# Miniprotein binders against q96jn8r1131to1294, part 12

Target 1, 164 residues: q96jn8r1131to1294
Amino acid sequence: TLEFLENHGKNILLSNGNRTATRVASYNQGIVVINQPLVPQLLVQVRIDFLNRQWTSSLVLGVITCAPERLNFPASACALKRAAWLLRGRGVFHNGLKICEKFGPNLDTCPEGTILGLRLDSSGGLHLHVNGVDQGVAVPDVPQPCHALVDLYGQCEQVTIVNP

## First folded at step 11 (miniprotein)

Design th11
Fold by OpenDDE base, look of step 12:
Structure th11 (fold): chain B 164 residues (1-164), chain A 98 residues (1-98)
Amino acid sequence: as target 1 above (164 residues)
Amino acid sequence: DELEEKIREIILRAMELVRKGELEEALELIVEAIRLAVENKDKELLVTAIWLIAYIARKLGDPELLEKVLELAEEAYELTKDPDIKYYIERLEKALEE
C-alpha cells in the first residue's frame, strides 16, 4: 500500500495509516515522501485536504532519485539541489533550476479537493495528473528509481494519498 | 554571476525548444551551455545540461551523436560524481544498441 514514509519534515504529523500528512506548525518543514518508488504506469495521487489562506504559495510536487529513508529534509523542497525534480506554481525545476516556465495548472491556486497525480510512462516521462486529467509530460527521462515527494508548503496544510 | 545566469537561460530556452520538437536548435543551445558550464566549473548546471543533451541525442537517434554525447556524459560523471548521470549513460548505451 502507498504510505508516507516516517522520515518526513519536522512539522508533519502522519495519520490515517500514514496516508494523511498534516503540517501542524508554521509554513514550512512539511516535506513528505511516498514509500513505494514510481514505476511505469503506476499512478500515485494525493488530494489537497486543507488550505490555510493566510499564505500565498502552496504545495510543491515532484520526485527525488536518492534514498528517501536517509534524506535529511531541508525546510522546503526548493532547497533541494540534487536528485530533485519539482513542480512549483506553473514551473518545472531540476535541482533548483527552472527548466520550464509554464506547465499545467498553477499549483499555487489549486483549491481544496484537487487531486494531483504523478505517473511515469514507458519512456521515462513524468506526467502530472490533475483531477484525473493527464496534463502531459512535465519532465522527460526521469532517472529511476524515484519517489514521489510532496512539500506541504505555505497554504497547503494537509494532503491524503488517494487511490486511482 | 553573469555567466551562470547565461547558462541557466540557455538551458531554459533549450528545454522550450525541446518541448516544441525543435531538437536540432535545442542541441546547439545545450552544447553551448555545457561548454560554458565546464568553463565556469558549474557542476550543478552541468548535471542538468547532461540530462537534456542525453535526451535530445536519444530522440534524434543519430549513432555518431550518441557516441559523442556518451563520451561527454562519462566525462561529466567524473567531474560531478552525480549518480543520475550514470542513469543517463546507461540510457545512451541502450540507445546505441538499437
Scores: ipSAE 0.915, ipTM 0.958, lowest interface PAE 0.4, mean pLDDT 96
Fold by OpenDDE base, fold request of step 13:
Structure th11 (fold): chain B 164 residues (1-164), chain A 98 residues (1-98)
Amino acid sequence: as target 1 above (164 residues)
Amino acid sequence: DELEEKIREIILRAMELVRKGELEEALELIVEAIRLAVENKDKELLVTAIWLIAYIARKLGDPELLEKVLELAEEAYELTKDPDIKYYIERLEKALEE
């Protein structure tokens, strides 16, 4: 089953069989990684459980292509300079470099209850799903294996892995 | 750094062209980005540029282009030792076998 790895950001507490991640302090140090790698046609989804609207930015979603169990997490996913493909706001980033300015809905404005999904297609394209709707290819030809990453940043204080 | 910013802008524009299906123009831009990245020893930007050119080359499917991009990727791998570049080298090699 899908669950978050025990190797996570310092401000994260896992619960619900490691399917729920809660950031319990500050606004950062909230990176979590899902245990199973993305394989073609597997949809991995998380639900935004709780938002603290004191902040303006929200969660970052994406994948890493390095071994997650050995990763030393920075304070935020935006600080990853290798092996990282991230969706933030409406932007798509590779190792901190913006490669797309306008993609899908603004992740910073997604309300509680929003279900966000990641899926690889048969050609290696990384798709974003929002509430079950395929938003298209965010990143073509992502290296495999890769693991879904969620950065509980700013507003986002809790997410739960959910089944499609 | 001005040169670094230029490279970043080129990569962004190249990706926009890719999304529009303008692969030939994207190719020209990304080649320039690679040249500048190597010159400026920007290893991180080089990794991203190799990702994009490998994708473009495979989409275009021209064997001669694939060979040239494979050479670029191999050179980039020697410079960066980035495992993701190794992944794209393997993808390019498979494309050449088809």
Scores: ipSAE 0.900, ipTM 0.953, lowest interface PAE 0.5, mean pLDDT 96
Fold by ESMFold2, look of step 11:
Structure th11 (fold): chain B 164 residues (1-164), chain A 98 residues (1-98)
Amino acid sequence: as target 1 above (164 residues)
Amino acid sequence: DELEEKIREIILRAMELVRKGELEEALELIVEAIRLAVENKDKELLVTAIWLIAYIARKLGDPELLEKVLELAEEAYELTKDPDIKYYIERLEKALEE
């Protein structure tokens, strides 16, 4: 029953039983959040369905530690200055502060068909999975509860929640 | 400003050391980052710094350090009101009970 929440960025259209998010205008206003908090061993996966190479940057992936149902989303996830742990490009950011220069693949170059996953380990570490392969701990000790977030930014125009 | 950028650089370096398992060196850096963040009133940077020092203290496991960091986290909560710091406080308290 993983779905994207009804509360999402202004430029998002949900379809496929709220398992597919499409950005239908511009390059931003594309934040979506998964409808359940992460718990240890829950793997949330999305597939990149469609990229528009007109743009330079691509999706942002991560978690928020505040309740998402009534959150007023900024235009871009990178503008979140509270309660946000994000993977952008090759970097990891907390509340806009870079805390790791290089982790996992460069999200700006992931092709269509890439499956990106997030899960918490038993110690509260946030893991990135790429095409089923665990990339290790992006962030140790993330506060719980936290909620998986995707920002369909720039190149990324459509993602779909897929089963592990 | 220049001080804010210095704090950002220290936190990034401390996290690099944590990822390499060099926890004592990371601790020295993050203590300095916290001192500077308080002086400069950088609430956002203080929240990140508290997350990291709390994690370092739990990994090192020294009860005296854990108590010191718990006190620091409590003070940081009063300064920032960031609810994530309450989570870090809970983790520190649990570590002291072990």
Scores: ipSAE 0.875, ipTM 0.938, lowest interface PAE 0.6, mean pLDDT 93
Fold by ESMFold2, fold request of step 13:
Structure th11 (fold): chain B 164 residues (1-164), chain A 98 residues (1-98)
Amino acid sequence: as target 1 above (164 residues)
Amino acid sequence: DELEEKIREIILRAMELVRKGELEEALELIVEAIRLAVENKDKELLVTAIWLIAYIARKLGDPELLEKVLELAEEAYELTKDPDIKYYIERLEKALEE
């Protein structure tokens, strides 16, 4: 059973058996991590439940390659300078460095109800799924073990873990 | 700052080439990015560049290239102490055994 870890951003409230994360204040401090590492063929999916369109930017999705249970999260995932592979807007970032200008859809424009998924392929490539459709390899061969991360940033105020 | 921006642009271009399957051309760029990152002491950029050259080397599969990249990765680990580089080293070593 997938759940969000109890170690999370300071503005997060977990509910629904720790399968729903809500950002209850401000626009940041909204990092959550899935409680199990990604393994080949495990598809971790979250649904965007609630957006506030007053913000320009929205959620960040990706993985961290360090142990998440005791990690001190920064205010936003974009400030992670180690062990982080992130999808933001249309870009792909490693430790804050853009490594792909345009990959898949623009996360800043995904509407409520969008289901976003992450999985590793057999070569260790990180795939994004959008509403069940594989968008291809965002990052070839990420270090393992890695853990799925969502930053409920800006527009994104609630996500829920859903089954494939 | 100016050199940092150049290194960032080279890495991004190398990744574009990798996505197009142009691995030899990407290798040339990423070798340049690594040299510049070491000279400029850009440890964060060096970590990304090592990830990419290790991936390129494994995809190309040339044992001599793999050995050279392994040496680069070991040196980069000593400079950065980034644990993810140990993972890249392990993947390079595994590729040499095959």
Scores: ipSAE 0.858, ipTM 0.932, lowest interface PAE 0.7, mean pLDDT 93
Fold by ESMFold2, fold request of step 13:
Structure th11 (fold): chain B 164 residues (1-164), chain A 98 residues (1-98)
Amino acid sequence: as target 1 above (164 residues)
Amino acid sequence: DELEEKIREIILRAMELVRKGELEEALELIVEAIRLAVENKDKELLVTAIWLIAYIARKLGDPELLEKVLELAEEAYELTKDPDIKYYIERLEKALEE
């Protein structure tokens, strides 16, 4: 029973049994977190349901390595300065520091219907999946436990958790 | 400032080398980045640099290197109090136990 956690960004409305997150205002305040920590056998997938082309940048994906239930989220995931490993655009970031210039596809150009996935491998490596295709190791060793995070930023107004 | 940007560039380049499997070259760079981050008192960059050197040390598997990096990580934890460094310390300790 993967769901988005009740603690989320201020502009998020949860629906569909907390499996769908919609950003209902502005361009930010759209952070959501999956309610279960990642384990090697778990592939967390979300589908991009709706994009608003008014904005230039799009969603951010990643993990947080601190307890998410009572965290005070910033307006954007990119402002997290601790416990955050994020994929944004084509880059990979740790606590706001770029650690990879180009990994996988450009998230800012992913169309509606794209299914994005996150999983840990047995060594703690964080993998990105795009439409069922493993893009490889984005981050070779992520502290555990960690939770998948999606920031419905800019263009991205709705995502839904889907099964593999 | 200029030193902060230098540290950022070194860490990015070290990670590029890690992705290419050039672990010994990456180690040389990340050691320099750590020394500069400590000198500049840049706690945020130090956390990332410790993550990377801990990973490199575990991949290389040299017990002497693992012990040196463990000592470094313990010092970085005292400076930063970042709980993720505690995780890296635990991974280094387990690697030394084999």
Scores: ipSAE 0.865, ipTM 0.935, lowest interface PAE 0.7, mean pLDDT 93
Fold by OpenDDE base, fold request of step 13:
Structure th11 (fold): chain B 164 residues (1-164), chain A 98 residues (1-98)
Amino acid sequence: as target 1 above (164 residues)
Amino acid sequence: DELEEKIREIILRAMELVRKGELEEALELIVEAIRLAVENKDKELLVTAIWLIAYIARKLGDPELLEKVLELAEEAYELTKDPDIKYYIERLEKALEE
């Protein structure tokens, strides 16, 4: 079953059989990683449960290609400079470098209840899904194995893994 | 520095061209980015550039190009020791076997 790993950001509290992550303090240190690696055609989805409009930025979504069990999490996903492919706002980033300026909807403006998904296609392309709609390939040829990462940042205070 | 910003811009533009299917033009840009990254010792940017050129080379499918890009990737791995580059080396090798 899909769960968040016990190795997570310092401000995260896991619940609901480790399927729900809640950031219980500050605006950062809210990174979580899903236990099972992405394989072709596996759709991993999280639902935005609660937003705090005090902040302007929201969650970051993506994948890491390093061993998640040994990952030392920085305060935010934006600080990852290796093994990281991230979606922030409408941008796509590799190790902190912007590789796409306008992709999909703006993650900073997704409302509560939005379901965000990640899926690898047969060619290794990483797809973003929003409320069940495939937004296309965010990143072609992502290294495998890779694990889905969610940074509960700024507005985003709680997410839950949901089944397709 | 200024050169680093230039490399970043080239990679961004190259990826845009890839999304448009303009692979040959993207290839020209990313080759320049790699050259500049090596010269400026920008190891992090080099990793991203190697990812993109490996993808372009596989999409184009030209064996001679694949061989050249494989060589570049191997050199980049020696410089950076980045595990993701090792992944791309394996992908390129597999492409050459097809």
Scores: ipSAE 0.900, ipTM 0.953, lowest interface PAE 0.5, mean pLDDT 96
Fold by ESMFold2, fold request of step 13:
Structure th11 (fold): chain B 164 residues (1-164), chain A 98 residues (1-98)
Amino acid sequence: as target 1 above (164 residues)
Amino acid sequence: DELEEKIREIILRAMELVRKGELEEALELIVEAIRLAVENKDKELLVTAIWLIAYIARKLGDPELLEKVLELAEEAYELTKDPDIKYYIERLEKALEE
């Protein structure tokens, strides 16, 4: 079954059989990782459950291409300088470098109830899904194996893994 | 510094061209970015640039280009020790065998 890994940001509390992650303090230390690597036909989806609008920025979504079980996560996913492909705001980033200015919706404005999905296509392209709709290839050919990552940053205080 | 920012802008532009399917134009830009990143010893930007040129080379399918990019990727691995470059090397090797 899909669950968030026990190795996560310091401010995260896992619940609901480790399918729900809540950031219970501050604005950061909210990185969570899905326990299974992405494979073709696996669509990993999370629902935005709760947003705190006192913050300006919101969640980061993406993948990490190194083994996640023993990693020491930084306070924010955007500080990852290796093995990280991230969607933030409208942009796509690799290891902190912006590689696309505008892809898909602005994650900082996605409302509560939005379902965000990640999957790999047969060529290794990383696809974003929004409320069930494929937004296209965010990153062509991501190294494998990789795991889906969510950073409950700023506004985003709770997400839940949902079945497709 | 100014050179680092120039390399960042070239990589971003090359990726924009890739998204439009303009692979040959993207190749010209990313080759420049790699040359500058090597001269500037910018290991972080080199990793991203190698990822992109490896992808472009596989999409274009030119064996001469694939062989050259494979050599570049092997050199970049020795410089950076980034395990993801091993993945790019394996993809390039597979493309040459097909």
Scores: ipSAE 0.860, ipTM 0.934, lowest interface PAE 0.7, mean pLDDT 93

Design th11
Fold by OpenDDE base, fold request of step 13:
Structure th11 (fold): chain B 164 residues (1-164), chain A 98 residues (1-98)
Amino acid sequence: as target 1 above (164 residues)
Amino acid sequence: DELEEKIREIILRAMELVRKGELEEALELIVEAIRLAVENKDKELLVTAIWLIAYIARKLGDPELLEKVLELAEEAYELTKDPDIKYYIERLEKALEE
């Protein structure tokens, strides 16, 4: 069963069998990681449950290639400088370096109810899915194993892991 | 840092070319990025550059290129000890066996 790990950002409360993550304070300290590494061709999805429009930026989605249980999470995913492949806004980032300027829809403008998915293809490409639609390869040749990461940042205050 | 910014820009451009399927041109750029990263002792940028060149090399499939990139990756691993680079070394080795 897919769940968020207990090792998470300080402002996160887990519920619903650790399938729901809620950021209960501030705008940051909201990183969560899904327990099982991505299995090739299997889609992992989270739903945006609640947004707080007080902020401009929203959630960051991506993967980490290090052991998540050992991570000391920074206040935001964008501060990760190693083993991190992230989607923020329309950008794709590796260890904080922008490697793509325009990819998929703007994550900062996804409304509540949006279902975001990650999938590794057979070649190791990391795909973004939005409401079930494959947006293409965000990152080719992602190291494996890797774990899905969600940063409940800014607007995003709650997400839930949902089955495909 | 001007040089760091240059490297970052090159990597971004190289990735754009990769997305367009212009692998040979991307290769030229990323080689330059690696050279500069090594020169500037920028381990973080080097990791990203190695990722991209490894991908390009595997896509192009030229054995001689693969061998050269493997050597670069091994050197980069010695410098950075980044596990992701180790992953790409393994991928390159596998590619050479295919």
Scores: ipSAE 0.904, ipTM 0.954, lowest interface PAE 0.4, mean pLDDT 96

Design th4
Fold by ESMFold2, look of step 11:
Structure th4 (fold): chain B 164 residues (1-164), chain A 98 residues (1-98)
Amino acid sequence: as target 1 above (164 residues)
Amino acid sequence: DELEEKIREIILRAMELVRKGELEEALELIVEAIRLAVENKDKELLVTAIWIIAYIARKLGDPELLEKVLELAEEAYELTEDPDIKYYIERLEKALEE
């Protein structure tokens, strides 16, 4: 069973058998990681449960290629300058550098109930799914192993791992 | 700075071409981005550019290109010590063993 890893951002509270992550303070310190690396057969999905629209920005979704169990997470995923491929707002970023202007939805406008999925294809391509619909390859040739990451940033206060 | 912004724009444009399947045109851009990143001592942009050129080289599959990109990746690893570059070195070596 997929769960959020117990090593996480300091403002996160895990519940529901570690399948639900809630940011309980501030707007950041909300990084969570899925407890097993992506493999081609694995679709990791999270549902946006609660949003607070007082913030402009929302969750970040993506992968890291460094071992997450003892990693010291920064306050925000956007501060990751190594080993990070992230979907943020309208764009795709590698180590903080924009590599695609627009891919998939604008994450800052996804409503509560949206189900976001990550899947690695056999050639190392990272796919985004939105409400069950494959959006295509967000990032080609991601190093393996890689680990799905969600940053409950800004608007996003709660997500839950859901089964396909 | 001005050069750093130029390198960022070249990388973004190269990735746009990669997404369109225009790999040879993307290669020309990313080679220039790498040259500029080395001159500007921009290790972070170099890491991104190495990922892209390694991907392009493996997709094109030309042994001479693969060998040149492998040498470049090894030099970039010495400069950056980024484990992801080490991953791409291993992938390039595997591609050369056809």
Scores: ipSAE 0.860, ipTM 0.929, lowest interface PAE 0.6, mean pLDDT 92
Fold by OpenDDE base, look of step 12:
Structure th4 (fold): chain B 164 residues (1-164), chain A 98 residues (1-98)
Amino acid sequence: as target 1 above (164 residues)
Amino acid sequence: DELEEKIREIILRAMELVRKGELEEALELIVEAIRLAVENKDKELLVTAIWIIAYIARKLGDPELLEKVLELAEEAYELTEDPDIKYYIERLEKALEE
Protein backbone atom coordinates (compact mmCIF):
# COMPACT_ATOMS: atom_id res chain seq x y z
CA THR B 1 0.00 0.00 0.00
CA LEU B 2 1.05 3.56 -0.62
CA GLU B 3 2.04 5.47 2.51
CA PHE B 4 4.17 8.37 3.53
CA LEU B 5 7.52 7.41 4.99
CA GLU B 6 8.24 8.01 8.65
CA ASN B 7 11.24 10.05 7.59
CA HIS B 8 9.57 13.40 7.00
CA GLY B 9 9.74 17.10 7.71
CA LYS B 10 9.81 18.19 11.33
CA ASN B 11 6.40 19.84 11.25
CA ILE B 12 4.58 16.88 9.76
CA LEU B 13 2.19 14.65 11.66
CA LEU B 14 1.16 11.47 9.91
CA SER B 15 -2.23 9.85 10.44
CA ASN B 16 -4.73 7.57 8.75
CA GLY B 17 -2.25 4.75 8.42
CA ASN B 18 0.40 7.20 7.25
CA ARG B 19 -1.74 8.13 4.25
CA THR B 20 -2.52 11.59 5.59
CA ALA B 21 0.11 14.22 6.23
CA THR B 22 -0.63 17.35 8.24
CA ARG B 23 1.72 20.25 8.77
CA VAL B 24 0.99 21.27 12.33
CA ALA B 25 3.31 24.22 12.73
CA SER B 26 4.68 27.19 10.80
CA TYR B 27 4.68 27.32 6.99
CA ASN B 28 7.54 24.96 6.17
CA GLN B 29 9.37 21.81 7.30
CA GLY B 30 6.60 19.90 5.58
CA ILE B 31 8.27 17.50 3.16
CA VAL B 32 6.91 13.97 2.86
CA VAL B 33 7.88 11.12 0.56
CA ILE B 34 5.75 8.22 -0.60
CA ASN B 35 7.15 4.83 0.32
CA GLN B 36 6.93 2.97 -2.99
CA PRO B 37 9.03 4.11 -5.92
CA LEU B 38 7.31 5.19 -9.08
CA VAL B 39 7.19 2.53 -11.74
CA PRO B 40 5.81 2.87 -15.23
CA GLN B 41 2.03 3.15 -15.34
CA LEU B 42 1.64 3.45 -11.57
CA LEU B 43 -0.43 6.50 -10.79
CA VAL B 44 0.26 8.02 -7.39
CA GLN B 45 -2.25 10.62 -6.26
CA VAL B 46 -2.67 12.98 -3.35
CA ARG B 47 -5.64 15.14 -2.47
CA ILE B 48 -5.31 18.61 -1.05
CA ASP B 49 -7.35 18.42 2.14
CA PHE B 50 -6.81 21.78 3.77
CA LEU B 51 -5.44 25.15 2.78
CA ASN B 52 -4.50 27.97 5.12
CA ARG B 53 -5.14 31.19 3.22
CA GLN B 54 -2.84 33.34 5.33
CA TRP B 55 0.00 32.25 3.03
CA THR B 56 0.47 32.80 -0.70
CA SER B 57 2.52 29.83 -1.93
CA SER B 58 1.28 26.27 -1.81
CA LEU B 59 2.50 22.70 -2.10
CA VAL B 60 5.42 21.53 -4.19
CA LEU B 61 5.12 18.21 -5.99
CA GLY B 62 7.81 16.11 -7.62
CA VAL B 63 10.22 13.23 -7.37
CA ILE B 64 13.58 12.46 -5.82
CA THR B 65 16.08 9.90 -7.04
CA CYS B 66 18.04 9.45 -3.82
CA ALA B 67 17.20 7.12 -0.96
CA PRO B 68 14.40 8.86 0.90
CA GLU B 69 14.76 6.93 4.14
CA ARG B 70 18.22 8.39 4.68
CA LEU B 71 17.52 11.90 3.45
CA ASN B 72 17.86 14.83 5.79
CA PHE B 73 15.10 17.08 4.59
CA PRO B 74 15.63 20.80 4.30
CA ALA B 75 12.99 23.26 5.42
CA SER B 76 11.57 23.34 1.89
CA ALA B 77 11.85 21.27 -1.26
CA CYS B 78 13.19 24.31 -3.08
CA ALA B 79 16.42 23.88 -1.15
CA LEU B 80 17.09 20.48 -2.72
CA LYS B 81 20.05 20.88 -5.07
CA ARG B 82 20.48 17.29 -6.15
CA ALA B 83 18.35 14.36 -7.22
CA ALA B 84 15.18 16.46 -7.35
CA TRP B 85 12.60 17.31 -10.01
CA LEU B 86 9.89 19.60 -8.70
CA LEU B 87 6.69 21.28 -9.79
CA ARG B 88 6.10 24.63 -8.12
CA GLY B 89 3.47 27.08 -9.25
CA ARG B 90 3.51 26.65 -13.00
CA GLY B 91 7.23 26.01 -13.12
CA VAL B 92 9.29 22.85 -13.41
CA PHE B 93 12.62 22.69 -11.61
CA HIS B 94 15.60 20.38 -11.62
CA ASN B 95 17.87 20.66 -8.60
CA GLY B 96 16.58 24.14 -8.00
CA LEU B 97 17.05 25.28 -11.60
CA LYS B 98 14.00 26.34 -13.57
CA ILE B 99 13.69 24.22 -16.69
CA CYS B 100 10.13 25.19 -17.62
CA GLU B 101 8.24 28.39 -16.93
CA LYS B 102 4.72 27.34 -17.79
CA PHE B 103 3.43 23.83 -17.28
CA GLY B 104 -0.03 22.71 -16.26
CA PRO B 105 -2.19 24.58 -13.81
CA ASN B 106 -0.76 26.81 -11.14
CA LEU B 107 -0.23 24.63 -8.09
CA ASP B 108 -0.34 27.71 -5.90
CA THR B 109 -3.99 28.25 -6.80
CA CYS B 110 -5.32 24.70 -6.68
CA PRO B 111 -8.30 24.60 -4.31
CA GLU B 112 -9.04 22.11 -1.58
CA GLY B 113 -10.21 18.84 -3.01
CA THR B 114 -7.84 18.97 -5.96
CA ILE B 115 -6.31 15.59 -6.69
CA LEU B 116 -2.76 15.71 -8.00
CA GLY B 117 -1.11 12.68 -9.53
CA LEU B 118 2.28 11.61 -10.77
CA ARG B 119 2.92 8.84 -13.26
CA LEU B 120 5.89 7.57 -15.24
CA ASP B 121 5.25 6.55 -18.80
CA SER B 122 7.08 3.77 -20.63
CA SER B 123 9.70 6.22 -21.88
CA GLY B 124 10.51 7.54 -18.43
CA GLY B 125 8.52 10.71 -18.78
CA LEU B 126 6.97 12.08 -15.61
CA HIS B 127 3.34 13.06 -16.09
CA LEU B 128 1.27 15.34 -13.93
CA HIS B 129 -2.39 14.50 -13.44
CA VAL B 130 -4.89 17.03 -12.15
CA ASN B 131 -8.30 15.74 -11.12
CA GLY B 132 -7.79 12.76 -13.34
CA VAL B 133 -6.66 14.71 -16.39
CA ASP B 134 -3.21 14.02 -17.79
CA GLN B 135 -1.45 17.35 -18.18
CA GLY B 136 1.37 15.84 -20.21
CA VAL B 137 5.03 15.24 -19.61
CA ALA B 138 6.41 17.54 -16.95
CA VAL B 139 9.88 16.01 -17.00
CA PRO B 140 11.26 13.74 -19.69
CA ASP B 141 13.65 10.93 -18.87
CA VAL B 142 13.50 10.87 -15.08
CA PRO B 143 16.06 8.56 -13.44
CA GLN B 144 14.69 5.42 -11.86
CA PRO B 145 14.05 4.44 -9.20
CA CYS B 146 12.44 7.64 -7.98
CA HIS B 147 9.98 8.49 -5.24
CA ALA B 148 7.12 10.95 -5.25
CA LEU B 149 7.66 13.91 -2.97
CA VAL B 150 5.14 16.37 -1.57
CA ASP B 151 6.17 19.52 0.22
CA LEU B 152 3.32 20.80 2.34
CA TYR B 153 4.40 24.39 2.02
CA GLY B 154 2.68 27.68 2.65
CA GLN B 155 -1.05 27.34 2.23
CA CYS B 156 -1.07 23.58 2.01
CA GLU B 157 -1.48 22.11 5.47
CA GLN B 158 -2.88 18.65 4.77
CA VAL B 159 -2.85 16.08 1.99
CA THR B 160 -4.02 12.50 1.73
CA ILE B 161 -2.90 9.74 -0.59
CA VAL B 162 -5.88 8.58 -2.61
CA ASN B 163 -6.31 5.58 -4.86
CA PRO B 164 -7.07 6.01 -8.55
CA ASP A 1 27.67 35.57 -11.38
CA GLU A 2 26.86 36.79 -14.85
CA LEU A 3 28.18 33.71 -16.57
CA GLU A 4 26.18 31.44 -14.31
CA GLU A 5 23.05 33.37 -15.14
CA LYS A 6 23.80 33.04 -18.82
CA ILE A 7 24.11 29.30 -18.48
CA ARG A 8 20.82 29.13 -16.62
CA GLU A 9 19.07 31.06 -19.35
CA ILE A 10 20.53 28.90 -22.09
CA ILE A 11 19.35 25.77 -20.31
CA LEU A 12 15.86 27.18 -19.95
CA ARG A 13 15.74 28.10 -23.62
CA ALA A 14 17.09 24.72 -24.63
CA MET A 15 14.33 22.98 -22.72
CA GLU A 16 11.73 25.18 -24.36
CA LEU A 17 13.02 24.04 -27.73
CA VAL A 18 13.04 20.43 -26.58
CA ARG A 19 9.40 20.70 -25.61
CA LYS A 20 8.62 22.09 -29.06
CA GLY A 21 10.44 19.24 -30.72
CA GLU A 22 13.14 21.49 -32.09
CA LEU A 23 15.91 19.16 -31.07
CA GLU A 24 18.66 20.30 -33.39
CA GLU A 25 18.41 23.86 -32.18
CA ALA A 26 18.19 22.69 -28.60
CA LEU A 27 21.32 20.66 -29.13
CA GLU A 28 23.31 23.68 -30.23
CA LEU A 29 22.27 25.61 -27.17
CA ILE A 30 22.89 22.86 -24.67
CA VAL A 31 26.35 22.18 -26.07
CA GLU A 32 27.17 25.79 -25.39
CA ALA A 33 25.76 25.52 -21.90
CA ILE A 34 27.95 22.50 -21.20
CA ARG A 35 31.03 24.27 -22.48
CA LEU A 36 30.36 27.26 -20.27
CA ALA A 37 29.49 25.14 -17.26
CA VAL A 38 32.77 23.28 -17.51
CA GLU A 39 34.66 26.52 -17.99
CA ASN A 40 33.00 28.12 -15.01
CA LYS A 41 33.19 24.93 -12.93
CA ASP A 42 29.45 24.91 -12.36
CA LYS A 43 28.94 21.29 -11.41
CA GLU A 44 25.26 21.62 -10.57
CA LEU A 45 24.41 23.22 -13.88
CA LEU A 46 26.53 20.64 -15.63
CA VAL A 47 24.37 17.84 -14.22
CA THR A 48 21.24 19.40 -15.66
CA ALA A 49 22.87 20.08 -19.00
CA ILE A 50 24.07 16.50 -19.28
CA TRP A 51 20.56 15.24 -18.58
CA ILE A 52 19.21 17.39 -21.38
CA ILE A 53 21.83 16.55 -23.97
CA ALA A 54 21.51 12.86 -23.20
CA TYR A 55 17.80 13.09 -23.81
CA ILE A 56 18.28 14.98 -27.06
CA ALA A 57 20.87 12.53 -28.30
CA ARG A 58 18.64 9.55 -27.62
CA LYS A 59 15.70 11.21 -29.34
CA LEU A 60 17.74 12.04 -32.42
CA GLY A 61 19.23 8.57 -32.46
CA ASP A 62 22.36 9.41 -34.42
CA PRO A 63 25.06 6.92 -33.44
CA GLU A 64 27.91 9.35 -33.83
CA LEU A 65 26.15 11.91 -31.68
CA LEU A 66 25.35 9.26 -29.09
CA GLU A 67 29.01 8.33 -28.88
CA LYS A 68 30.07 11.91 -28.38
CA VAL A 69 27.44 12.59 -25.76
CA LEU A 70 28.34 9.38 -23.96
CA GLU A 71 31.89 10.60 -23.73
CA LEU A 72 30.72 13.94 -22.37
CA ALA A 73 28.54 12.22 -19.81
CA GLU A 74 31.39 10.05 -18.64
CA GLU A 75 33.60 13.06 -18.21
CA ALA A 76 30.86 14.87 -16.36
CA TYR A 77 30.42 11.90 -14.05
CA GLU A 78 34.08 12.01 -13.20
CA LEU A 79 33.71 15.65 -12.29
CA THR A 80 30.46 15.50 -10.36
CA GLU A 81 30.04 11.89 -9.24
CA ASP A 82 26.31 12.45 -9.56
CA PRO A 83 24.44 9.12 -9.61
CA ASP A 84 21.86 10.47 -12.02
CA ILE A 85 24.54 11.01 -14.63
CA LYS A 86 25.47 7.39 -14.22
CA TYR A 87 21.88 6.56 -15.04
CA TYR A 88 22.06 8.60 -18.24
CA ILE A 89 25.30 6.91 -19.21
CA GLU A 90 23.50 3.59 -19.02
CA ARG A 91 20.64 4.95 -21.10
CA LEU A 92 23.04 6.18 -23.75
CA GLU A 93 24.85 2.87 -23.85
CA LYS A 94 21.56 1.08 -24.34
CA ALA A 95 20.62 3.45 -27.13
CA LEU A 96 23.85 2.65 -28.93
CA GLU A 97 22.92 -1.01 -28.88
CA GLU A 98 19.70 -0.36 -30.73
Scores: ipSAE 0.911, ipTM 0.957, lowest interface PAE 0.5, mean pLDDT 96

Design th7
Fold by ESMFold2, look of step 12:
Structure th7 (fold): chain B 164 residues (1-164), chain A 98 residues (1-98)
Amino acid sequence: as target 1 above (164 residues)
Amino acid sequence: DELEEKIREIILRAMELVRKGELEEALELIVEAIRLAVENKDPELLVTAIWIIAYIARKLGDPELLEKVLELAEEAYELTEDPDIKYYIERLEKALEE
């Protein structure tokens, strides 16, 4: 079963068999990683459970290509300068560099109940799903193995792993 | 600093062209970005540019281009020590084997 990895941001509390992550303080220190790498035909999905609208920005999601078990996470995913392909706001970023202005929805406006999914295609393309609808290839040719990451940033205070 | 922003703009434009399937035009831009990133000693931008040129080369499939890009990737690994570049080197070598 997919779970969030025990190595996570310091403001995260795991519950529900490690399938639910809650940020219990501040606006950051909320990085979580799925406990197994993405493989073809694996769809990793999280549901946005709780948002706090006092913040402007919301969750970040994407992948990292380094082993996550002993990685020292920064306060926020946007500070990852190596081994990271991330969707943030309306854009796509590689190692902090914007590589696409607009892809998929604006993550800062996704409401509670939104289900966000990540999968690799057979060519190494990273796909975003929104409420079951494939948004296409966000990033071509991502190195493997890679690991799905969610940063419970700003507005986003809780997400839960859900089955497809 | 001004050069760094120029390289960032070139990379963003190259990726726009890649998404549109305009790989030859994207290649011209990313080759320029690589030259500038090496000159400016900017390993972070170089890593991104190498990912893009390796992808373009493998999509175009020209053996001469693949061989040239492999040499660039090997030089970039020496400068950056980024493990993701090793992954792209392997993919370029596989593409050359036919």
Scores: ipSAE 0.857, ipTM 0.929, lowest interface PAE 0.7, mean pLDDT 93
Fold by OpenDDE base, look of step 11:
Structure th7 (fold): chain B 164 residues (1-164), chain A 98 residues (1-98)
Amino acid sequence: as target 1 above (164 residues)
Amino acid sequence: DELEEKIREIILRAMELVRKGELEEALELIVEAIRLAVENKDPELLVTAIWIIAYIARKLGDPELLEKVLELAEEAYELTEDPDIKYYIERLEKALEE
């Protein structure tokens, strides 16, 4: 069963069998990691449950290649400088460095109810799915094992893991 | 840091080319990025550059290139001890066996 790990950002409250993450304070400290590593053809999806429009930015989605249970989370995923591949807005980042300026839809403008997914293909390419539609390879050749990461940042106050 | 910014720009452009399938041109750029990253002693940028060149090398499949990139990756690993670099070293070695 896919769940968020107990090791999470300080402002996160887990519920619904650890399948729902809610940021209960401030605009940051909202990083969560899904327990099972991504394996080829496994689609991991989260639904944006609630947005707070007082903020401009929204969730960050990606993967980490380090041990998630031992990770000391910074206030924002953007501060990760190692073992991190992130999707923010329309950009793709590796260890904080922009490697793509325009990929897929703008995550900052995804409405509530949007289902975002990550999947590794057989060649190690990381795919982004939006409402079940494969947007293509966001990151080619991601190291394995890796774990899906969601940063409930800015507008995004709650997400829930959903099955395909 | 002007040099760091230059490296960042090169990496971004290299990835654009990679996404377009223009691997030969991407290779030329990323080699320069690696050279500059080593010169500037920038391990973070080096890690990213090694990832990219390893990918390009495997996609092109040229054994001579693979050997050269493997050497670069091994040197980078000595400098950074980044586990992801180690992963790509293993991938390059596997590619050479195919």
Scores: ipSAE 0.904, ipTM 0.954, lowest interface PAE 0.5, mean pLDDT 96

